# Ledger of designs, part 4: miniprotein binders against MMACHC-like protein (cblc-1)

Target 1, 261 residues: MMACHC-like protein (cblc-1), of Caenorhabditis elegans (q7z144)
Amino acid sequence: EMSHAESIKRVVDQKLSSHEGFESHMFKIGSYNEAVGESSPFALPYDDSTMALLILSTPDMFDVAFRKWVVQKTMDFGSFDEVCEMVSSPIQSFLEDRLEIMSEKLRKVEENFEILHDYSMTPQRRPKILMQTCGHVAGAAFYYQPCHFQEDGVTWPPAGRMGPNLKFIGLSLHPIYGGHFAFRSVLIFPNVKIPEFCEKEPRPILTASEDVRTALEKFNYNWKDSGFRDFGNPTRRYSTTQMEFFGRPVAERWEVLRPWV

## First folded at step 17 (miniprotein; from t31 with E40R)

Design v17
Fold by ESMFold2, last read:
Structure v17 (fold): chain B 261 residues (1-261), chain A 86 residues (1-86)
Amino acid sequence: as target 1 above (261 residues)
Amino acid sequence: SDEKVNRLAQRIEELLEKVYELMEKIAELGDPLLMLMIWRLMEAIEDLATLVHELSKNGLSPEAINQIETAFQEIEELLNELADMI
């Protein structure tokens, strides 16, 4: 029921709060399955009215919550250098810790739920869930798909820039943060049905086809410089520290955080 | 010929080994942008395998071999970009 679903969402939002850089967005599995196609290998085996919550991170996840976690870990281990030695994947470790805290509280309200992540994969090493589709159907972030922006008399993507052997992929932009956000996880509640729930339509931060094609090119050809994140002139952006952290090779990432301690 | 097809299959296996190692490392990072790009790379390699299979049905003409080599080069470029981050 919707009352139970709202209670679940309230627990999730308390433990993964907007002030700490998280958002949760409710959707029905049926809306996701319709979008990927009912016979798609990406369709999920749940009833159409099954409740799901999409979890995404915003800039404050890194600047506020993760920073606090790093400072606490340096106190727990005794020094920054010891944390670096013991924790090879700091973002992943932080998120796992936060999800565990959230899950413990959530079980008091609803014990039967599953968590899928952006990195969850099948035995065939394919994604278990398509995050960009979830973002769109939940109304969280508009998913710009290249097939929707083809026009007569315009060759696009430009010939010779990328051959037919690399897929030209779509881009999700948040109405506030543009590309300065990340899809993290989806909670699925097989025993919670919300047949009357109506998802919000995602608000497109880019509406002109030319602007969309430019953003998609930036994303597909130059994703490493992160310029794609600024399309739509987002109100809030990743800090320079976060941009450095994710922009550097993995082995160099811990050193970016040293000024925090 | 069968010899050329076998060599192409071996090269695809070598690409897959590199990608699987990279995929395992990326999956542990909490970096969804890199994860999305590794998914893109996996799809490209599966498409390459399909391309080799389809073109080999009628023999591997010089034109077919050139098309396949171009695909390898494009895939290796993205692979190197991802490897540089790991």
Scores: ipSAE 0.811, ipTM 0.924, lowest interface PAE 0.7, mean pLDDT 91
Fold by ESMFold2, last read:
Structure v17 (fold): chain B 261 residues (1-261), chain A 86 residues (1-86)
Amino acid sequence: as target 1 above (261 residues)
Amino acid sequence: SDEKVNRLAQRIEELLEKVYELMEKIAELGDPLLMLMIWRLMEAIEDLATLVHELSKNGLSPEAINQIETAFQEIEELLNELADMI
């Protein structure tokens, strides 16, 4: 089954490649279920040895692949203004197009798979899958959880803008990109078992507890300014255009892209 | 106090309606940071419902009402921040 799993990953990597700003990271569903807890409502109903692939995006997804897609759509529709009128959710539409291309080729190698997204939800409006946990168990991005950085005799987190009644949540940082990345999807292969596969440990970009606490505070109190993404001083970052696009209200986002055409 | 609990429950329902509408819009964007913040908001609202239930068992003292109102204000602040992005 391991050679089959490798063939599956090769197809995914060919269609969602690193030079186009994607990474795939293999893990076992059992590793995820262990991390969330076997009795957790977030545990997934698959055998422990079931193969999964985590898909994440890096800065080139926007700067290279999405840019090409926008230019092509402008040509297809005849003008930038027409694309803006016809496509209300450009990132979502782009990702759906790319996943369909990948899925078409993947079905020739393995017919039975499921896709869960960061936005996939239960009927109770809760996440179907915890992406930060996937990132950690797959070895893709270290998940800094507040409970692991407490210190005796220190009240932490301190009072902040959001107050104590909101959850103080954990932050995932990529070893190369820091916070300049995003979890996108998980492919699950119920008929592919990889019991012998051992996930690598995630490489932390931050190792000092004081740095982690500062990053978590920045994330929880000031996430809108995106400063949290720069912790660990990553050398590969989101472009100014990407930062402007996601930093603006949705209705203004298309205009950020006009210089591309 | 039963009337106060009913009014608080109605406010929670109104919050949930706003959050569900926002959640549907955010889920279409391909913006995982906003999606993560919506999940955070949902957890806070569930905690608020639990807080109202637990504090109502001993009556809603002025201190309990103040604690509940503070939680509403913090939740509404995050909701407004997310709504401003949409």
Scores: ipSAE 0.806, ipTM 0.921, lowest interface PAE 0.7, mean pLDDT 91
Fold by OpenDDE base, fold request of step 21:
Structure v17 (fold): chain B 261 residues (1-261), chain A 86 residues (1-86)
Amino acid sequence: as target 1 above (261 residues)
Amino acid sequence: SDEKVNRLAQRIEELLEKVYELMEKIAELGDPLLMLMIWRLMEAIEDLATLVHELSKNGLSPEAINQIETAFQEIEELLNELADMI
């Protein structure tokens, strides 16, 4: 069973490689369900030993793999302007293409799998899966939750422009990338059981409660400036181009990519 | 008054409609940060609906109204920030 799970992971890692800016992290659905609560609306209806793979993107997804994709699409369509017109969501289209290529290979090894995305919604417009919790459980990135950093007698988070009535949400920090990464998808393999598998513990990147609070405040109150991403002293970061791309309104994002072609 | 509660409920419905529209657009972008923020906004609106319901049971005092209006302002601010990205 573990050998089959490892074979699945190898196929995923070959098609969504680290060189292309992806990581995969294995975890058990039961570990996730325990973390969210078994009675939670976010609990997944699979056996506790069911294999899952969290897929996250690194900076190289954009700067290497996505760039190659944009260049190729530009060649295929004949001009950059034609690509801009035909492809409304370049990152999504790129990810779909990469996931399809991966899925075609994966189906040869394991036919039965489900893909949940960070954008996957229930009919009630709730997440189908909590990616930050998956990241934590899989040991991919430490999930700093506000509830763990409240102090008795201290009013935190402070009332601000976006509080106290807006939910103060947690932040995940990767040991290499800090906040310069994104959770993308979870592959669930209903027929693959990994009962003996033990997830790695996520490494706390921030150790001082004050640093965590500051990171959470920046994430919740100033998310647009992306300053939260630099917490934990990341050794690799999004490029200036990537930061600019995600920092712009959607309608302006293609123009950031024009220098690539 | 029942009229004030009904008006607040209607404002919440209007916010939900806007959030649903943005959520559908954001879900197609491949931008996980925007997706996190739109869900944050959705939860805040749900919390506001709960707050309005709870405060309405005890009567809408001036303080209760001020709390509700503050929550609306915060929600609208985040909504506008997300709308500016779409």
Scores: ipSAE 0.868, ipTM 0.942, lowest interface PAE 0.6, mean pLDDT 94
Fold by OpenDDE base, last read:
Order: sequence, then C-alpha cells, then structure tokens
Structure v17 (fold): chain B 261 residues (1-261), chain A 86 residues (1-86)
Amino acid sequence: as target 1 above (261 residues)
Amino acid sequence: SDEKVNRLAQRIEELLEKVYELMEKIAELGDPLLMLMIWRLMEAIEDLATLVHELSKNGLSPEAINQIETAFQEIEELLNELADMI
C-alpha cells in the first residue's frame, strides 16, 4: 500500500515538479478530520487512513512555468493581444492545463481520485476543504491561528480598520518561502490506504507570540500591501513582476506580462 | 421594532447576493489570496446575521444598533476592496 502511494506521489512530482514551482505533501484524511473536528462541516467523508496529496505553488510557478506557458500561448495565437482577448484568466487556465496533463498520467497508476481546489464550493457556498489546515497537517507550512495566541485579560486583536467585527483569520507560513507561496489543490485517493504513514511536523518559523500577532495583524488589516508575505525571513520571494501582477486589478494584469514576449 | 429587524435582514440578504456574485468571479481567477478574503467576508456576514438575531431577542438598543452598523461598515469596506480587484 505504501509502495503504491509512493508511486502516485512520484507521478505527481514528475508532472508538477519543484523546478516548475510546485510541491506535493502527503497526509491522511483522518489527520485532517481530527484537526477540523470530526463533526465539523469541513470533515471529509473518507476512511481515516485514506491517502491525500496537497499541491502548493512556489515563486517559480509564476516566474518559470507560467512564463513559459504565456510565451507558448502567444506563439500559438500569433500575437500577445490575441491571447489577452481569448484568455480571460491566465493563471487559472495555466493551472487547469497543468492539472489535466498531470491527471492523464496519474490515471494510468490510480484511476480513482478526486481533486479539490481552494475555490471548490458546496451548494451552501462554503469551502469543501480548508487548505491552510491541510498545509499544517501535511507539515508543508505552519498555520498560525488567532485562537492559539490569545492571552487572558488582553484584548487582541486590536480594533482596526477591518475589525473587530470581521473574522480575524489565520496565516500559513512556509519554511523557505514565508508567505510567498499558495495552496492550490488536494488530491484524494479513496482506494489508497496509508495507515502506517506519519506526517512530518510543520516547522514553527515564528516563535515569539508578538511576532505572530504582528504577522496576523498585517495579514488581516493590510493584506493588499503583501507585507505579511515577508514574515519568517523567506530566502526566496515572488519577483517584482509577480508582485505587480497580483497587486493590480484583474483587467490590468495582462499588461504586466507584455515584456515577456 | 419588527420593522427595523426586517430592514436589517433585507440588507443582509442584499449583501449575500453581492458576495455570491463576487465569489463566482474570484473562484475563476487562480488567486488564492482573494479566495481566502472572500471566504473571510462570507463568514463575517454569517456572524453578522447571528449577531442581529441574538440582539433582536433582547430588543435593539442604541448600543446594539451601533454595533450592527459598525459591523456592516467593516463588511462593506472589505467587499469594496475585493470588488476593486475584479
């Protein structure tokens, strides 16, 4: 069973490689269900030993793999302006293409799998899966939750521009990339059981409670400036082009990419 | 009054409709940060609906109304910040 799980992971890592800006992290559905609560609306209806793979993107997804994709699409369509007209969501279209290619290869090893995305919704407009919890459980990125950093007799978070009535949400930090990464998808394999598998522990990059509080405040109150991404002293970051791309309104994003072609 | 509670409920429903429309657009972008913030916004609206319900049981005091209006303002600010990105 572990040998089959390893063969599945190998196929995923070959098609979504680290050199192309992807990581995969294995975990058990039971470990996720324990973290969210078994009676939670976010609990997944699979056996506790069911294999799952978290897929995240690193800075190189944009600066290497997506850049190659944009150049190729520009050649295929004949001009950059034609690509801009035909492709409304370049990052999503790129990810769909990459997941399709991966899925075609994966089906040869294991036919029965489900893909959940960060945008996957229930009919009640709720997330089908909590990606930050998956990242923590899989040991991919430490998930700093506000409830773990509340102190008795201290009013925190402070009242701010977007609080206290807006939900104060947690932040995930990667041991290499800090906040310069993104969770993308989870693959679930109902027929693959890994009962003997033990997840790695996520590394706590921030150890001082004050540093964690400051990071959470920046993430919740000033998310648009992307300053929260620099917590944990990342050694690799999004490029200036990538930061500009995600910092602009959607209608202006294609113009950021024009210098690539 | 029952009329004030009904007006607040209607404002929440109108807000939910706008958020649902925005959520569908954001889901197609491949931008996980915007997706996290739209989920945050949805949870804040659910919390506001619960707050309105609980405060209405005891009667809407001036303090309760101010708390509700402050929550609406914060939600609308985040909604506008997300809408400006689309």
Scores: ipSAE 0.867, ipTM 0.942, lowest interface PAE 0.6, mean pLDDT 94
Fold by OpenDDE base, last read:
Structure v17 (fold): chain B 261 residues (1-261), chain A 86 residues (1-86)
Amino acid sequence: as target 1 above (261 residues)
Amino acid sequence: SDEKVNRLAQRIEELLEKVYELMEKIAELGDPLLMLMIWRLMEAIEDLATLVHELSKNGLSPEAINQIETAFQEIEELLNELADMI
């Protein structure tokens, strides 16, 4: 079973390679269910030993893989303006293409799998899966939750522009990339059991409670400036082009990419 | 009054409709940060609905109304920040 799980992961890592800005991290559904609570609406209806793979993107997903995709699409359509007209969501279309190619190869090794995305929702408009929790249990990125950094007799988080009535949410930081990464998808393999597998512990990047509180405040109150991404002294960051792309309104994003072609 | 409660409930429904429309658009972007923030916004609206229900049981005091209006303002601010990106 472990040999089969490793073969699955190898296929995924070949099609979504680290050189193209992807990482995959294996975990057990039971580890996730324990973290969210077995009675939680977010608990997944699989055996505890069921194999899952978390897929995240690194800065190179945009600057290497997505850039190659945009250039190729521009050649295929004949002009940049034609691509802009035909493709409304370039990042999503790119990711769908990459996941489709991966899935076609993966089905040859294991036919029975599901893909949940960060945007996957129930009919009640709830997340189907909590990606930050998956990242933590898989040891991919440390998930800093506000409840773990409250102190008795101290009012925290402070009232801000968007608080206290807006939910104060947690932040995941990657050991290499800090906040310069994104959780994308989880692959679930109902027929693959990994009972002997042990996830690695997520590495805490921020050690001082004050630094964690500052990061959480920056994320919750100033998310739009992306300053929260720089916590933990990342060695690799989103490029200026990538930061500009995600910082602009959707309608203006294609123009950021025009210099690539 | 029942009229004030009904008006607040209607305002919450209008917010939910706007959030649902934004959620559908954001879900198609491949932007996980926007997706996290729209989930945050959805939870805040649900919490506000609960708050309105609880405070209405004891009568809508001026303080209760002020708390509710402050919550609406914070929700609308995040909603507008997200809407400006779409």
Scores: ipSAE 0.867, ipTM 0.942, lowest interface PAE 0.6, mean pLDDT 94

Design v17
Fold by ESMFold2, look of step 17:
Structure v17 (fold): chain B 261 residues (1-261), chain A 86 residues (1-86)
Amino acid sequence: as target 1 above (261 residues)
Amino acid sequence: SDEKVNRLAQRIEELLEKVYELMEKIAELGDPLLMLMIWRLMEAIEDLATLVHELSKNGLSPEAINQIETAFQEIEELLNELADMI
């Protein structure tokens, strides 16, 4: 079934291309389930050899593909102001449009698949899938977890900085983009088995424990300023426009895009 | 003391209602950083509910009350940071 799996990945990569700021990374559901634990509520009910594709976005998703989409929408609706009124969530609308185009083509090759997102939730309002774990097991982005950077006789994170009741959470950094990327979706193919597939190991952009601890503190204490994204000194980063767009309150975001039109 | 526990439980429910409303709005944005932070907040509120339950078994000592109020403050600060973005 590896030939079929490769055909599926080819369709996804054609419709969500690297030039337009997407990456797909193949993994087995069993690798994910092992990482979260078979008895975990986050484990997924598929055979261990089931094919999955992790979709993430890189800076060009916004600067190339989304920009083109905004320009086209202003033509379709007649003006930028009309698009702003008609489309309340431009990024989500853009991604839904692109995923539908991809899904239409993909059904011709493999009709049975499921799409889960970073925002997908169970009836109990919990994540359906842990994206950072997917990124690590697929070899796409190293997931730095606080539990791996505890040392005997060293108090970390600093006491009282975050409080004992807020979780100090892990950070995923891409080997090329650092924190200038986002996990978007996971495609699951219940009828496609890839038992022989061996995922690559994620390549860490940070290797020194002190650098990791500093990055985790920046992420947990100051996530709003986006400084955590620059750890590892990535040479490919979000544009100023993208950082401004996501750095502003939602009501102000459309105006950031006006120069595009 | 039962009245204090009931007030804490009501306050937790009010936090959950606010978070559910934010979660629906954030889920529509295509903004995975905010989505990750709202998941973090949900976990913190569940941990707070557990903390209140466990500390109330032996009566709410002044130390237990301080610990619970500190947790509320930290959770409300993160909630306000997320609400300011929406």
Scores: ipSAE 0.808, ipTM 0.920, lowest interface PAE 0.7, mean pLDDT 91
Fold by OpenDDE base, look of step 17:
Structure v17 (fold): chain B 261 residues (1-261), chain A 86 residues (1-86)
Amino acid sequence: as target 1 above (261 residues)
Amino acid sequence: SDEKVNRLAQRIEELLEKVYELMEKIAELGDPLLMLMIWRLMEAIEDLATLVHELSKNGLSPEAINQIETAFQEIEELLNELADMI
């Protein structure tokens, strides 16, 4: 069973390689369900030993893999302006293409799998899965939750910017990339059981409670400036082009890519 | 009191419609940060609906109304920040 799980992971890692800006992290559905609570609306209806793979993107997804894709599409369509007209969502279209190619290879090893995305929603418009929890459980990135950094007699988070009535959300930081990464998808394999598998523990990059609070405040109150991404002293970061791309309104994003072609 | 509660409920429904429209657009972008913020916004609206319901049971005091209006303003600010990205 572990050998089959490793074979599945190997196929995924071949098609979504680290050199192209992807990581996969294995975990058990039971470990996720324990973290969210078994009675939670976010609990997944699979056996506790069911294999899952979290897929995240690193800075190289944009600067290497996506760049190659844009150049190839420009050649296929004949001009950059034609690509801009025909492809409304370049990052999504790129990810769909990469996941399709991966899925075609994966089906030869294991036919029965489900793909959940960060944007996957229930009919009630709730998340189907909590990606930050998956990242923590899989040991991919430490998930700093506000509830764990409250101090007795201290009112935190402070009432102020974006007020006490907006949900104050947690932040995941990767041990290499800090906040310069993204959770993308989870693959679930209902027929693959890994009961003996033990997940890696996530490494706490921020150790001082004050540093964690500052990071969470930056993330919740100033998310647009992307300053939260630099916490944990990442050794690798999004390029200036990538930061500009995600910092612009959607309608202006293609123009950031024009210098690539 | 019932008329005020009904008006607040209607404002929440209108806000939800805007958020749902924005959510559908954001879901197609491949931008996980925007997706996290739209989920945050949805949770905040659900919390506001709960708050309105609870405060309405005890009667809408001027303080309760001010708390609700402040929550609306904060939600609308985040909504506008997300809408400006689309």
Scores: ipSAE 0.850, ipTM 0.930, lowest interface PAE 0.6, mean pLDDT 93
Fold by OpenDDE base, look of step 19:
Structure v17 (fold): chain B 261 residues (1-261), chain A 86 residues (1-86)
Amino acid sequence: as target 1 above (261 residues)
Amino acid sequence: SDEKVNRLAQRIEELLEKVYELMEKIAELGDPLLMLMIWRLMEAIEDLATLVHELSKNGLSPEAINQIETAFQEIEELLNELADMI
């Protein structure tokens, strides 16, 4: 069972390689279900020993793999302006292409799998899966939740820019990339059981409660400036081009990529 | 009191429609940060609906109305911030 799980992970890691800006992290569905609560609407209807793989993107996904994709598409369509017209969502289209190529190879090793995305919704328009929880459970990135950093007799979070009635959400920080990464997808393998597998513990990058509170405040109240990403002193970051791309309104994003072609 | 509650419920429905439209657009972008913020917004609206329900059990006081209106304002601020990105 573990040998088969490892062979699956190897195929995924070959097609979504670290050199192309991807990581995969294995976990058991039961570990996730325990974290969200077995009676939670986010609990997944699989055996506790069911294998899953969390896929995240690193800075190199954009600056290396996506850049190569944009250049190739520009050649295929004949001009950059034609690509801009024909491809409304460049990052999504790139990810779909990469996941399809991966899936074609993966089906040869294990035919039965499902893919959930960060944008996957139930019919009730709720998340099908909580990516930050998956990241924590898989030991990929530490998930800092506001409820764990409350102090008795202190009112926190402060009534900042978004006020006290807006949901104050948690932040995941990667041990290498800080906030300069993204959770993308989870692969679930219903026929693959890994009961003896033990997930790695997520590394707490921020150890001082005040630093965690400051990071959470930056993430919740000033998310647009992306300053929250630099917490934990990441050794690798999004490039200036990538920061500019995600910092602009969607309609202006293609123009950031024009210098690549 | 019932009329005020019904008006607030209608405002929540209208807000949900706007958020759903925005959510569909954001889901297509491959931008996980925007996706996290739209989920945050959805949870805030659900919390607001719960708040309206709970405060309405004993009738809507001026203080209760002010609390609800403040919550609407905060939700609308985040909604506008997300809408400006799309």
Scores: ipSAE 0.852, ipTM 0.932, lowest interface PAE 0.6, mean pLDDT 93
Fold by ESMFold2, last read:
Structure v17 (fold): chain B 261 residues (1-261), chain A 86 residues (1-86)
Amino acid sequence: as target 1 above (261 residues)
Amino acid sequence: SDEKVNRLAQRIEELLEKVYELMEKIAELGDPLLMLMIWRLMEAIEDLATLVHELSKNGLSPEAINQIETAFQEIEELLNELADMI
């Protein structure tokens, strides 16, 4: 029943809270499978009514929760330099720590669940789950797909802007944060069925087709400068520290955080 | 010629080795934007392999060679952009 599903979501939200920069969004596996296609290699082998929770991060994940984690690690190890030396992937380590805490509490309410991540891959090195599709199906972030913004009599994307061999891919924009968010994980609950649950429709932050095409071009041609994140004039954005952290080569990222301690 | 096709296939294999190394490193970062771009790159390399196979069926004309080399250059540019972040 929906009561159990709601109890699961409450536990997840308590441990991955909005104040700490997380959102959870419920959806049915069947809705995801329909969107990717029944015969798609990306379809997941669960009943259509199977409960899933999409986890995404908002700007406060970095500025509030991750910052606290870094400060605590510095205290635990005795110095910032020692943390930098021992923890090579700080964001990944933080998220794994937080998910383990959440999972421990969650197992007391529902023992049988699986976690898939944006980086989860098959032995053939293909994604196990399409996060942008999950975001759309769950009503969390509108997924703007290039095929939906073609115009009769107009060639788009413009000829010669990309080589013919790189796919022009879609962009997900959050109704509050624009591109200042990230899909992280999907929790799947094989023993929890929610056949009567109806996902909300995602609210588009961009409505004019010209604005969408411009955003998609920015994303596909200039993704490294992160300008695509500002489309739709989001009301909350990544901090300058977060933009610097992810905008720098990995080896330089720890030094961005030194002012925190 | 068959020698040109074999050299292109070898070049694709070398490219895949580099991409697999990069993919493993990116998967450990907690950086979903980089992960999405590596998925995009992987798809492009699979399309390149298919392109080489299809164009080689009738021999590699100068036009076919130019098309294949352009694809390599575009894919290598994205690979280098990702590698520079690692």
Scores: ipSAE 0.795, ipTM 0.923, lowest interface PAE 0.7, mean pLDDT 91

